# Miniprotein binders against Uncharacterized protein C1840.07c, part 11

Target 1, 306 residues: Uncharacterized protein C1840.07c, of Schizosaccharomyces pombe (o74480)
Amino acid sequence: YFNVNQLFDHEFIKVFPNFKGNVEAKIKYPTVVYAIGDIHGDFPNALDVLSAAGVVSPVFPHEWTAGNATLVQTGDVVDRGPDTRKLFRWFNDLHKQAEKHGGRVVRLLGNHEFMNAKGDWRYVHPGDKASYPEPSEENRIIDWGHSGEIGNLLLSEYNVTYKDNTTGSHFMHAGLSPEWAYREETVNELGKELLSHFMSREKIPEYLEDFWAIEGPMWYRGLAQLSEEEACEVALNVTKTLNVNRLVMGHTPQFHGIVSRCEGRILLIDTGLCSAYAGERAVLRISQNDTDSIVEAVYRGKIVKL

## First folded at step 2 (miniprotein)

Design s3d (from C7 with T5V E7F T9E T41E T43Y T50L T52Y E54I T90L)
Fold by ESMFold2-Fast, scan of step 2:
Structure s3d (fold): chain B 306 residues (1-306), chain A 94 residues (1-94)
Amino acid sequence: as target 1 above (306 residues)
Amino acid sequence: SKTVVIFVEIESDDPEKLREALKRIVEEAKRLAKELGIEVEVYVETEGDLIYIIITIEADSEEKLDKALKRFLREIRKLAEQLGAEVTILVERE
């Protein structure tokens, strides 16, 4: 229900007392979706490229500047680097800011978020542990649990997959095999169940074993690692099953920048931007008007059409 | 005379973008009035991050009204696209 008389000032009603409006069009163009892959605890490098892309201010406190756009972060915020807590808080704040402008920040689960919930901390940076007051390891266990700040955020606000219907783009950390694409509607539910079990430090139910397996949604590398011909066969099947134009994923590092495969059906956005990997710093930008979809990699000082 | 009223709501957190949108709409109105020999009036009201634009077109034929409406809708679409803004359009004829 839209009531035009509630939106116009009283003087207009006085000039046009018999006015009745007909809704002819509601236009939102261009639709802009930004995506950033694996950050691995590196706040300065994430800030560098997000500010270069115009998503956030380069000036402290680095607030949202992308208006009504969508930003998707495809998981693996944790491990390798020290800024994990700062990054989770920053993205949460950016989402609150974005929604005030008609935008959003979509935050997705990576396999390293699950590993940390499970207590597999072999990749945790000493600076991440040091960010907690003593006893630091016990406090980190609490923070990654059901009632902790990070644990609660992951369970309440994070999903495994996100589909942007306007651009026809599917986002996730790793990727879907054809078998899992057929079951895509179950992926977010199964992922949250698994995450909860890992936080409880309990043995997972048998029906969740395939979800966490090497060919499962949190680990699948086929779209990034198969030959161009084989990856394209998978991508054509998966995009058809999901009714999307493209698949966007992190997880498998592309150190020289964002990689497009299968005529744009596969976009690999984990560029190893963390200092530990020394990869290129990049943000994906998808913009769509009525007629055209433009897909670009944004680097500081240059934009590359994909 | 035949009359059409176009109501446009543009939302943007950037006041410079709202100012640019208004400028272009007024320029298009002046151009159409001259080229088609029609009367075009533009009224503007602002509230926070919203701008309300009311365009009243009066012409001696339905064909001239349709031509003017089509041109304005095209310009508004172009503005929405360039500014990355959400635009709501309402049209009342006669």
Scores: ipSAE 0.000, ipTM 0.231, lowest interface PAE 13.1, mean pLDDT 83

Design s3e (from C7 with T5I E7L T9E T41F T43M T52E E54W T56V T88Y)
Fold by ESMFold2-Fast, scan of step 2:
Structure s3e (fold): chain B 306 residues (1-306), chain A 94 residues (1-94)
Amino acid sequence: as target 1 above (306 residues)
Amino acid sequence: SKTVIILVEIESDDPEKLREALKRIVEEAKRLAKELGIEVFVMVETEGDTIEIWIVIEADSEEKLDKALKRFLREIRKLAEQLGAEVYITVERE
């Protein structure tokens, strides 16, 4: 694939030191956005489907192969599986690689990232704890705090929501009610503030209580669990408020594969790919061409139009 | 491996012609890369009524690189004549 929009590449500058070239075509070429839902500490299964989708190399060290495409990971990297530290480092490295090709790796906060920051470790895999040197529990507390590798990464580079303007797609871990969609501009700020308070082991301010509540941005299941009719009413209101064509979310498992609701306005991408859940391994692919978006689920050995 | 860069500069006072020219040149470069089994990298810069397209061709031999370069130049020149825009082509080798 050709990278039409690209930042300066270090290797390219070495070969062409007088090259000034950088970006930006307004022609509608296929723009590709990939999304992967809840991974829950399962590196082999994440690698399996991302390599099947052509996002990463199947050959060690499993580097970025998606050119100028965007990959969105919609949160819940942690818990259930052992590979949490490896996954956070891998996605961070993939983002650095993607930027060199005009692509990006967007990494979003899930409720399990918040749970681990606040010290709610009931779902932590023993292998995750064992990845830390002794005293392992104390070192994990430090790593998930303000000064730790993971804690600092989550505060500095992770957001709650991401909007891709080219495809008209909104991504987040759980979902937005109509009330929170109206306040979408505040969601990332409030989320980072909450995360910081959890890392400090402080009681949260009253104004953050609604954000963390069951109907709040980190937990909302309405788009996935309401009846088709009710979910469509919500989705139409939210997509209009956000000025997007579709809402993409994880959080509510769909064990038989990616689910589309409300004529494609809702895409549920948490397929329970972690071996603990034994769901399908899937990646969402959205391709924007001159006329329409093509929305597909990529599985190992097959691609299904949604 | 061996590398060559083709710089295609397009000028037009018609934005639609510029868009069509960029689209067709990128599509042709992609088609030729696939047909010839070579790696091609494309970068674009736009400023006012001018578009600059850098086509970087990489091949594992001088012979394959030369064959690819000649084919790309021939096809790009044909497209330039069809587009009715002012097109300038520059080639740089390592």
Scores: ipSAE 0.000, ipTM 0.201, lowest interface PAE 11.7, mean pLDDT 83

Design s3f (from C7 with E7Y T9W T43Y E45D T52F E54V T56L T90M)
Fold by ESMFold2-Fast, scan of step 2:
Structure s3f (fold): chain B 306 residues (1-306), chain A 94 residues (1-94)
Amino acid sequence: as target 1 above (306 residues)
Amino acid sequence: SKTVTIYVWIESDDPEKLREALKRIVEEAKRLAKELGIEVTVYVDTEGDTIFIVILIEADSEEKLDKALKRFLREIRKLAEQLGAEVTIMVERE
């Protein structure tokens, strides 16, 4: 809502009772998709590169500045660094802000989210634990459970994969084998079932074992680690099955920046941005107009075409 | 008479972007009216996150109408890109 009469001279206003005709043009601002990989509890480094990319304000309280764009975070917000709770709250707030501008923040489950839900805390930073009031361990168990802030958020708003139809891009934490690409329509449901069982500290049903296995959606490294020839065979199969142009994943660190494989069909965006890994801080940017895709890695002070 | 009517829908959740878009369209209308010696009337209506603009151009020649139409469409395209807003245009010639 705004007051139209304050914007210009009244002499310019004329009422028309109706109109008829063909749509001559529909002009849409180019769809922009940003993606950020594994953060591992490092708020300052995530903020640094997201602000460099123009996704968030560098000025506190670091609000959404990407208009109608989509930001995808491909999982592994938790472990290694101390800022876990702050990061989950920040991304949730960014999503609410983005929606007001026609944008969105898509947040995916990584294997470390599942590990924390099941009580495998060997990688939890002491600062993460200290973020909870005493008794800190019990309060963390509650927070990562069904009724907790993080647990409820992961069950209600997080998925395992995300497909952006406008750019033809499929986002995942680790990778999808040809077998799991064929079963992609089950992946989000199976992931939520597994997460719920882990939160309940229940023995998982046998049908969920393959999902959590080394070749499953949370762990698969084939697209990142196989030879170029073999990775391209997998990528061509998977992109055809999913009906997309590219696959975007974290999980397998690329310490020198974002890596493109198989003529852009594989984009590896886990750059080890957490200070514990001392990798590069990077955000993927995919710009799509009617005919062209521009795929870029954004670093502070430079943009690299992929 | 020789007229061109341009119907513009601008969608944005940001009322400041809608305000800026309308201001720029009115400024372009005033510029074109002065430079080409044509009559431009702008009607506006608002509904939620949408602003609807009707631009009626009246001129004494087809050449002036063509010039005005091309310049308006070019400016509206720039505006859509700069504001990150969704813009739909319909043109009616008589």
Scores: ipSAE 0.005, ipTM 0.285, lowest interface PAE 10.3, mean pLDDT 84

Design s4a (from C7 with T5W E7L T9V T41E T43L T52V E54I T56E T88Y T90F)
Fold by ESMFold2-Fast, scan of step 2:
Structure s4a (fold): chain B 306 residues (1-306), chain A 94 residues (1-94)
Amino acid sequence: as target 1 above (306 residues)
Amino acid sequence: SKTVWILVVIESDDPEKLREALKRIVEEAKRLAKELGIEVEVLVETEGDTIVIIIEIEADSEEKLDKALKRFLREIRKLAEQLGAEVYIFVERE
């Protein structure tokens, strides 16, 4: 990550005294942004579509093949399927590989990551629990805590939202209301505070209650479920506040493939790819042409322009 | 008048690619200044495998600034693709 503030030495200020380093946008060329929604413990299905998109090798050990591209995973890796530990380790390794090529793997927190940190395990697959040595439940509690492999990973490397300046795209798990878009600068900090409290099994401070509520960043379905007219009103407000061209989210399943709303301002990428949901397997691909981004849904053997 | 600042960061382990990139960006800046009748100032800093180019564009209208910015971004993308170098662009408006 290049820090532009390091350029504000005495000599720079002499030449451009009115430049204050308030950067509107960061653009990286050549690059492509891929995004994958809710995986829910299904490694084979995630691998199938990521390899179809050219993000990873179809040959073991399934390493990064996307060069300097960015991959965004929008949360909900855990629950429903058995491969949770394998998936968290795989994405962490893919990020390390991507960095060597100038790319990155951005990983976001979904509501199911928070639920598992909190001890709400009603959706945990038996195979996930069985992946831990005996005593399996105690070892899983440790792994999802502050000092565990998964718990430490979520606190140190995962965020609630991610903004890609190159394409003007804002990524989130569920959605952001106008209120939360206005407070976007606090979202990652509040999310990490909430996650820490859940891991400690502590009572949540009152100021975090709105964050976790149904209209909060981890649960908001307005952009996915409101009428086209109402969703567009919200999207226009939110994209203006965030200074982006589009909003990309999972959380609200679209079983027939990636859905675009409001002339591309809303992209719904949770296609229910986990075998438990039997939805379409899809990866979003965003790339730049001369003036605009090209937005596509990648399926095995088929690419659809959005 | 209205002003926009563009920071261009180019990273490559090949010094020849960095040299070629700098040359082409400077020539494009001179061409845009002449063709659009705008003021362009360029500052360059180099550190290891990275060059940083800061461009200040001053014009009498938003339309001219937007036209210059779009043409500049197009040329930088073309250059990055041809050289296979990583390019970062930051934009700040007054």
Scores: ipSAE 0.012, ipTM 0.340, lowest interface PAE 8.8, mean pLDDT 84

Design s4b (from C7 with T3F T5E E7F T9I T41Q T43I T52A E54L T56Y T90L)
Fold by ESMFold2-Fast, scan of step 2:
Structure s4b (fold): chain B 306 residues (1-306), chain A 94 residues (1-94)
Amino acid sequence: as target 1 above (306 residues)
Amino acid sequence: SKFVEIFVIIESDDPEKLREALKRIVEEAKRLAKELGIEVQVIVETEGDTIAILIYIEADSEEKLDKALKRFLREIRKLAEQLGAEVTILVERE
C-alpha cells in the first residue's frame, strides 16, 4: 500500500475524506473563451484572425473548428465596411455548428447595431446598401426591422452583455459604469426594449434615456479612457459588483493591438481590425484549467501573453 | 460515439512500481486533456498487490477520441515494459 496524497498534485485531483480504496481524479479539458471586437463589415480581416486563432477553418466554407469553446463577438459588426449581411449570417451559422460540439457563439449588441435599427445610417458603407435588391434603402429598412432577417436575429439571439462563469469574465460592447454594474440584471432587458423601440421608429420611453446616454452601457468609455488610476478604481468596483475577474470590451479602438489595464481587470479588444481603421487584427484567448487563467492576444503568426 | 473507457489492471509485489504506474497514468491523462481539449476522468481502486484504474475519456469528435485512445494505450504499454509489471487493458467504446 502507498499514500495516494504523495502521488498526486493537489491541483489535479480531488481526494475524498472517506477514501476506502477509491480515488477519483477529474481532468477537465481547458475551458477556452475567444473574443473578437469591432468588425465593422470587414469579413476578410475577421476571417484572417479567427482562422489564425483556430476558431474557424481557413478553407471555404470557413466552418467552426473550436470544438466546445465559446466565441464572444462584442458588437459593432455593421458600418464602415461592406460585408454586414455576410458577417451576420456567418456568425449565426457558426453558432449552430458550435452547438453540435458543446460550444457556442455569443453575439453582443454594439452601439452601431442600435444606430442602424433607429435609421442613423451616416456610417453605412455603399457596398452594404448595394447588397440589397432595388429599392435598396427600403429593403434595408425592412431587414433591420422586427420582421427582417437582421432585425429578428438581433432581437432573438443578441444580448447587451455576457458573463462567462468558468473564467470569471464579463463581456460588453463599450463599458459598464459602477451605476450600471449595480443594475446589471436589468441591462439585457432594457437593451432589447430600446432596440425594439428604435426599430419601430418611435420616441423612446423616459426610463430608457439613461441607457442610451453617453454614460450608458452602449457608449461608456471610462474603463478605456480614464487615467490608469481612475480606470482601476472603476474596474475594482465593477468587477466586485459583477463577481468576475475581468471585464472585456470593444468600442474604444486600440490600434496597436489588445490592451490590458489594471493588472488584467480591463481588456480592450477593439483593435480597429476593419481596413477602414488601419488597426491590428487580434483575437482574445482566455484559457482556464482548474488553477490557472492564461490570457493571450492572438495575431497571425504571433501569440502575446497579456 | 463520444466516449471511451479504458480499464487497466496492474499487478506487482513492489508497491513503488504500483505508485510509479499510477503517477504516470495520471500525468498522461492530464497531458492529453490539456493537449487535445478533452475530458478525462480517472478512478482508482487498490487491493493488495493489484491496482485497478478506470479511465473515462469524453471528446467532441471521433478524431480526438481516437488520438487520445492510441496515445494513452502507447503510454500504458511503455510503462508496463519499463516497470516490468503485469498489465491488463480492457477498452469499451460507444
Scores: ipSAE 0.000, ipTM 0.229, lowest interface PAE 13.8, mean pLDDT 83

Design s4c (from C7 with T5Y E7Y T9A T43V E45Y E54V T56D E58F T88W T90I)
Fold by ESMFold2-Fast, scan of step 2:
Structure s4c (fold): chain B 306 residues (1-306), chain A 94 residues (1-94)
Amino acid sequence: as target 1 above (306 residues)
Amino acid sequence: SKTVYIYVAIESDDPEKLREALKRIVEEAKRLAKELGIEVTVVVYTEGDTITIVIDIFADSEEKLDKALKRFLREIRKLAEQLGAEVWIIVERE
């Protein structure tokens, strides 16, 4: 069928035994959206699974290799692990690279980003602090403030939620209650206001208290923790309100891999990939064309349909 | 020396797409061998609608090897996107 000799000028050919691959990628659909959950300062583990999914090169300097695809990181880059500064810089650079190919890297705020902005550092790794020159704590306060590298990135580049219209997918850090789904158009604005107040170490206005509360967008666990019946009732309400097919969230760890609930309407992607949690390393992949939508969990050496 | 093996499988019901993909991969291999001073060999297998390409990269330094691998992976993914063909990539280092 195909005459290879028409294409070669007597090039030397070698034959080798069977291979055991360490990276596998499949590309077909015009629209591909990847998502990675809570990283918690673990660059090696984030790199491991993003390279397995074909999003980044396994080879230094680990550049973007996903063409026009979208990658969504659903927050909680900071705490537990030491690589916080490296990870924020890496994702920012990946976004710049992706844009050159018609892709993007969407980065969302998690509750731990807000905690660090307000000075609640109970979960900060010693290696994160040591990444700053002395005086380390003062320089970290500056970096997480309005005038800092991280603070400026969070205020200018990061949102609370992201909606991908092509796949009909809504991305969030923790979850949205029916009440907050109804107010979704205000969520990004209120989140940035709260973040700015936390960075200023100011008392927050009363109207922002509900946003930061346990049932608010940064903490809500209902979709992940309610019974299947109750979670599905919430998911049907929320997906209808947001006009999407699925809700994608981190925050509530699923140590055995990505979990699908309510016939795919709920996707729980925080797999505890940080070494501190010892969970599975996974990336969500949503592939879309005019007729099909394929939702998969990508692990090193294994792809699972959800 | 340092070695990397890249296994690429490309599937398309359009033989012109398979021809273009193979041609561009071979051209990239020749370019990298000359530019970086490395040895690159290619083995090709065809079966039905699938072409399988095995690329062996031999270099005297990790830096040259890493540059070559990065450029090959980028070109192969660009090809998959532009041609709309199904592509599987497996990489093994030694």
Scores: ipSAE 0.000, ipTM 0.185, lowest interface PAE 14.8, mean pLDDT 83

Design s4d (from C7 with T3L T5Y E7I T43L T52V E54F T56E T88E T90Y)
Fold by ESMFold2-Fast, scan of step 2:
Formats: C-alpha cells, structure tokens, sequence
Structure s4d (fold): chain B 306 residues (1-306), chain A 94 residues (1-94)
C-alpha cells in the first residue's frame, strides 16, 4: 500500500491555480495501526504478543510481517528486565524492514529512557549491565550518551509523541494535560532538548522544568487515574485541541489488559507485560477505512473489541 | 471556456504500479498545463487494488482541448502497456 497524497505537493497546486478540493486519496481499504506499551526489558514477552498479533514472525530472527501497517511503541523499553540492548536493536531493525513494505515502526521516549540518560539507574536490571563488556558501567554510560548507540538512536529516531492522521490517534508515553496539549507543537522539541541536557549531565534550564515535572508529558497520570467523569472532561478538551479521535498511552499499568475510557477517547495500553509485573500481554490494533473504525486488544488466543 | 472530463480506473495487485501510474498521470497533467496554458484538475479515489482518477481539463479553445485530450490518452495507454495494469477510460465533453 501507498499514500497517494505523498505524490502531490504545493508545487502541483501552483501549476494549476484553479485547482480545487482535497487531493487526498479517499481510502476505502483498512489502514492498520498497532501499538505496544511498556516492555521494560522483556524481549520474550514482547515477542510473544507481537507475534500473536501478526506484527512479527514467531520464527528467528523475528522479522516484520505486518506489511504496510504502522507499529507504535510508546516508550519504557528499558529497566526492570535484562533485554534492553536487544530490544532497541530489534525495533530499529523492524523499522528498516517495515519501510521496505510501506509500513513504519514509531518509537517514543518514556520517562525511563530519560532516567537512564540522566544516570538514574536504580531500576536497571543486572542482566542489562552484564550485556556490556567490562568495565560494564563505564561502557553503559558511553552507550547512553550522545555518541553511543542507544543515545544516538534516542536523539535521532525517537520522539515524545506521535499523531496518526489516518486513524485520528495521538500516541504518548504517559499523558497530555490540556495545558500540554495546547503546546503540543513544542513537545517533541522540548523533549529532545531535555534528553540532550540529561546525557550531558547538565543542569536543565528553567523552561524545561515544567516539561519534566509530575504534570508534564513524561509523567502525567490524569487521563489514567482521574475519575471517569474528570478524565472524560480532560480527554474531550485534549482530543479537540489535538484534532484526534483518541489518545493512546502507557506508563500507568493496567494488569488485567488494555483499558478503554470515555467511549474510546482514552486507551491505556501499559498492561505490565514484563515478567516483573506479571500483567497481561497485549497489543492494541486500530483498523480504519472510510466508513469504519475498529479498536481491539489483541492477546494470544483472543481478540477483544474496545 | 471548453471542458472535458476523463475518468481513469486502474487495477493492480502491486501498489508500486498504482503509485507509478498516478505519478506519471500527474506529471503529464503538469506538463500539459504549462505547455498548452490550460487548467487541469486531478482528483483521486482509491479502493483496495483500484484507483480512480478524475481529470477535468478547461481550455480557452477547442483546438487546445483536443490536443490535451489526445496527449493524455496517449500517455495513459503507454502507461497501461508498460505496467501491465488493467485500465478503463471514460471521456465526457461539455
């Protein structure tokens, strides 16, 4: 599949000054977006559910099998489990494979990526440290810095949020308050600035303090934890500001599976899939065509409509 | 002014062929607009393995309209042959 809008640009309109209407292709076949939440260093459990959803092959080397679909990983790949380096490399390879089929793998920053860049390693698994040659801690510091494999990858390939226009879905690690939704255009830039300062072990500028604060994009739990009535007021405000149908987030664990709130406007996809949390293993699947939008939680052996 | 509408339906199970077909039709439209001084509007609708391209040509003379139509149809036929795609063409004049 291809997006015909990518064939048209403003130069085409300039050649035809009387050109009218939207040159977007009216797509009648489904566009599919998958999303997976917090993995926390657990490659076997991530593989289990992504293969169950048809995103990757269950056979080594576990290559992309989702064609032109988009997969969104909403951050927190690191900490708790040992497979951090393997997971970052795997997702990077999956993105390269997906591009060959017209698909993509979108990877977002979680608060634990920022914590590791900053040198706050209280949640790092011993197996993660052992994945580095001796001296392992010094080599890990280098890897999470500006010139390291992980550090460079996070700065060049990762964002804080992602908007999928075809399905009208906005993806984030934790949540966006109405204030931060209003400032959404600055979120990715501010996040990259903060990440760079953390990697440099520099004191952050005052203007970045609110971004990292408890009500900021990396930590906000309001959409997940406020009462249904209050969360829905926030979600209606935020979806209107962002011009989307739904908000998709991890960060706040839902151990019994993916949770939908506010008639599908809030989708909580952090199911605590890592063995340390022992939650359900789930992948979100959004299928969109011109007439229908189907939102589902995919588990091994069952699919649940949300 | 004089108007003609061309509706092109292209079917292929290869999305790269559909992408290439649309790209070449748009390029021909741009070239004809510049060379003949005519107005061309292109709208696209897709469904599965099928794309439908609606082309409206507006010209200030019958001669320019005829020339544009002949060149568009020639390019579309070359495209169908080259890509091995199934192509249906409908033309309506006003």
Amino acid sequence: as target 1 above (306 residues)
Amino acid sequence: SKLVYIIVTIESDDPEKLREALKRIVEEAKRLAKELGIEVTVLVETEGDTIVIFIEIEADSEEKLDKALKRFLREIRKLAEQLGAEVEIYVERE
Scores: ipSAE 0.000, ipTM 0.251, lowest interface PAE 11.8, mean pLDDT 84

Design s4e (from C7 with T5E E7W T9V T41Y T52I E54L T56E T88F T90M)
Fold by ESMFold2-Fast, scan of step 2:
Structure s4e (fold): chain B 306 residues (1-306), chain A 94 residues (1-94)
Amino acid sequence: as target 1 above (306 residues)
Amino acid sequence: SKTVEIWVVIESDDPEKLREALKRIVEEAKRLAKELGIEVYVTVETEGDTIIILIEIEADSEEKLDKALKRFLREIRKLAEQLGAEVFIMVERE
């Protein structure tokens, strides 16, 4: 016996625009979602692990090789390393390539993207600034503004959260408290409003203050830093509220590799892969078939089941 | 006679995976035709990194048709898992 899911995939119909048949069963195997955490301006290290995972080619120009898979980058592309502009362009190009194969590259906002938009540049690498023509600082301000290449990209293509319904996985940079999980439907809208105000160098409206606060969606560390018992209590609440199986986040570095907490309900994927932190280089891989999910950390030369 | 159509769409940037997938599907078609005494037709179209395979099965009974369908679906599932390729399957019955 197999359960006949009569869900028409509109993408399949595009391949057969004149298909007129009666469908008894539709099956897709396997669904694969990759995720990479905080890159912090380190193109060589991001390339190293994404190519090891089979997501991109190790051969220049390092094109998409993951077919119809989804790759999620959970924010903090900028700061500490010099390759910020190259990385934003590369991920944008990878998304365009992935779409041709029925895949996608989901790119999420981290707190360091907001910091750079608002002019808090204390962590900007000199090489990032030097990537702009003179006057370099003024050109960087323009690029991170509403009409700039990066600013426009962040406002039009980037969200705060992403939910993959097929695997039941929720992705974001930092994490959601139970209070913010109840408001999850507002998170992307509020995040884009905040980003726009930061780009305008305006005082933020009072209603956005709690969003940017330490317990807010861009900074929350509870799922990563609370005791196992307390983190599990939060994770069980949040996964139930969001109707997902797992929560995937960066932001809080795990230097020895990807960490799983609360029987896989919490996946911490910020491994400090940039040279500044010298952490382990890892990509999360979630594989879904009709019966099972397999969750793994992919390192160069080894795969570890989580 | 009784008929069923199985549409299989396989996507991979590795042409060896597409060739292996096609080879295994054709071998299963030949095996089932001999074992069950059914007629199996395989039509293939390729577009870039996508291979489209139409498998048409004609049998003299519903029992033979059901056996053939189960065997093909099992092989396609095994293929998807072993090659790590994206596979879409659609089944139509008359």
Scores: ipSAE 0.000, ipTM 0.163, lowest interface PAE 13.4, mean pLDDT 84

Design s4f (from C7 with T5F E7V T9L T43M E54Y T56W T90Y E92D)
Fold by ESMFold2-Fast, scan of step 2:
Structure s4f (fold): chain B 306 residues (1-306), chain A 94 residues (1-94)
Amino acid sequence: as target 1 above (306 residues)
Amino acid sequence: SKTVFIVVLIESDDPEKLREALKRIVEEAKRLAKELGIEVTVMVETEGDTITIYIWIEADSEEKLDKALKRFLREIRKLAEQLGAEVTIYVDRE
């Protein structure tokens, strides 16, 4: 213990004449997990809310400021907006920075990453294509392939799901049905196999067809769209199978902010923050200490307890 | 009036690093209060090898608040890198 006043010069006392020195400590090492949903090529809006949450610096070059915390991005970085390449590079750099502080940046595959790998570009912004040197379309095909910067990054560092054991939180892009929750151990492996086949422009093997189907992990909307009663039945089954307290997902836009369902077992974090969707800008924050979990939605200028 | 709250948690086994961190944060608070004509309040709590610093910034405009926040976060980042200390930052904009 030391006397704080001994560290200050006379100018500090003029600015804070009623400062009493050291007070009782209230914060004791909460583990923090942040999550951000679908970004869809909108760097300014992602930056705005991540800096408001204290995850990154608002000052260029917008470096990691969240210490030992974990940030989870739940997929769909690409499409709709122009900043795709910038965003993938930025999150990769943020992960390297976070590791130096005992933190991490977890990055998940969304259905739009798979669509771009397979050559389905109907949602690609012209500014994304223009980010490549001529011939821009051919260079984009290479970049999203096995030997490309983005393609290699997605295959080597991205997963389909992520489980945070400390908070008991399972992160996914769209949702997991009870059937896919039962098979969760295979999900990351099957997803990477599918991604590789899409990059090769190969016909999908039969055993991967159900993974990419409407009820599969990249598309399932049941937890977000079923009635409260039906969604809770699914969530209770899935959380039990995965041994977690909550399921966190993007994919199904909630334009008015982060939505909690089934007493916090379902957290819908795709708020449509991209300017193309004009939704709220939000980051999920989960704080865990020895006994308690605090779940909050962070918006610019306010924090809402969920 | 516009307000932002910053909580800085600094952990180090080296008391000299903790002293240097606190000194630099307080010096930045004095500079911001003087140069931008804003109110900056700093409170400190200590527990073991950890210092928690609470920073309250009040400004008459969003522009001044954003400028102050950017300068504080820049100084805290430099501090973490230069001292090699573990730093956790929480920001709450009102």
Scores: ipSAE 0.000, ipTM 0.186, lowest interface PAE 14.7, mean pLDDT 83

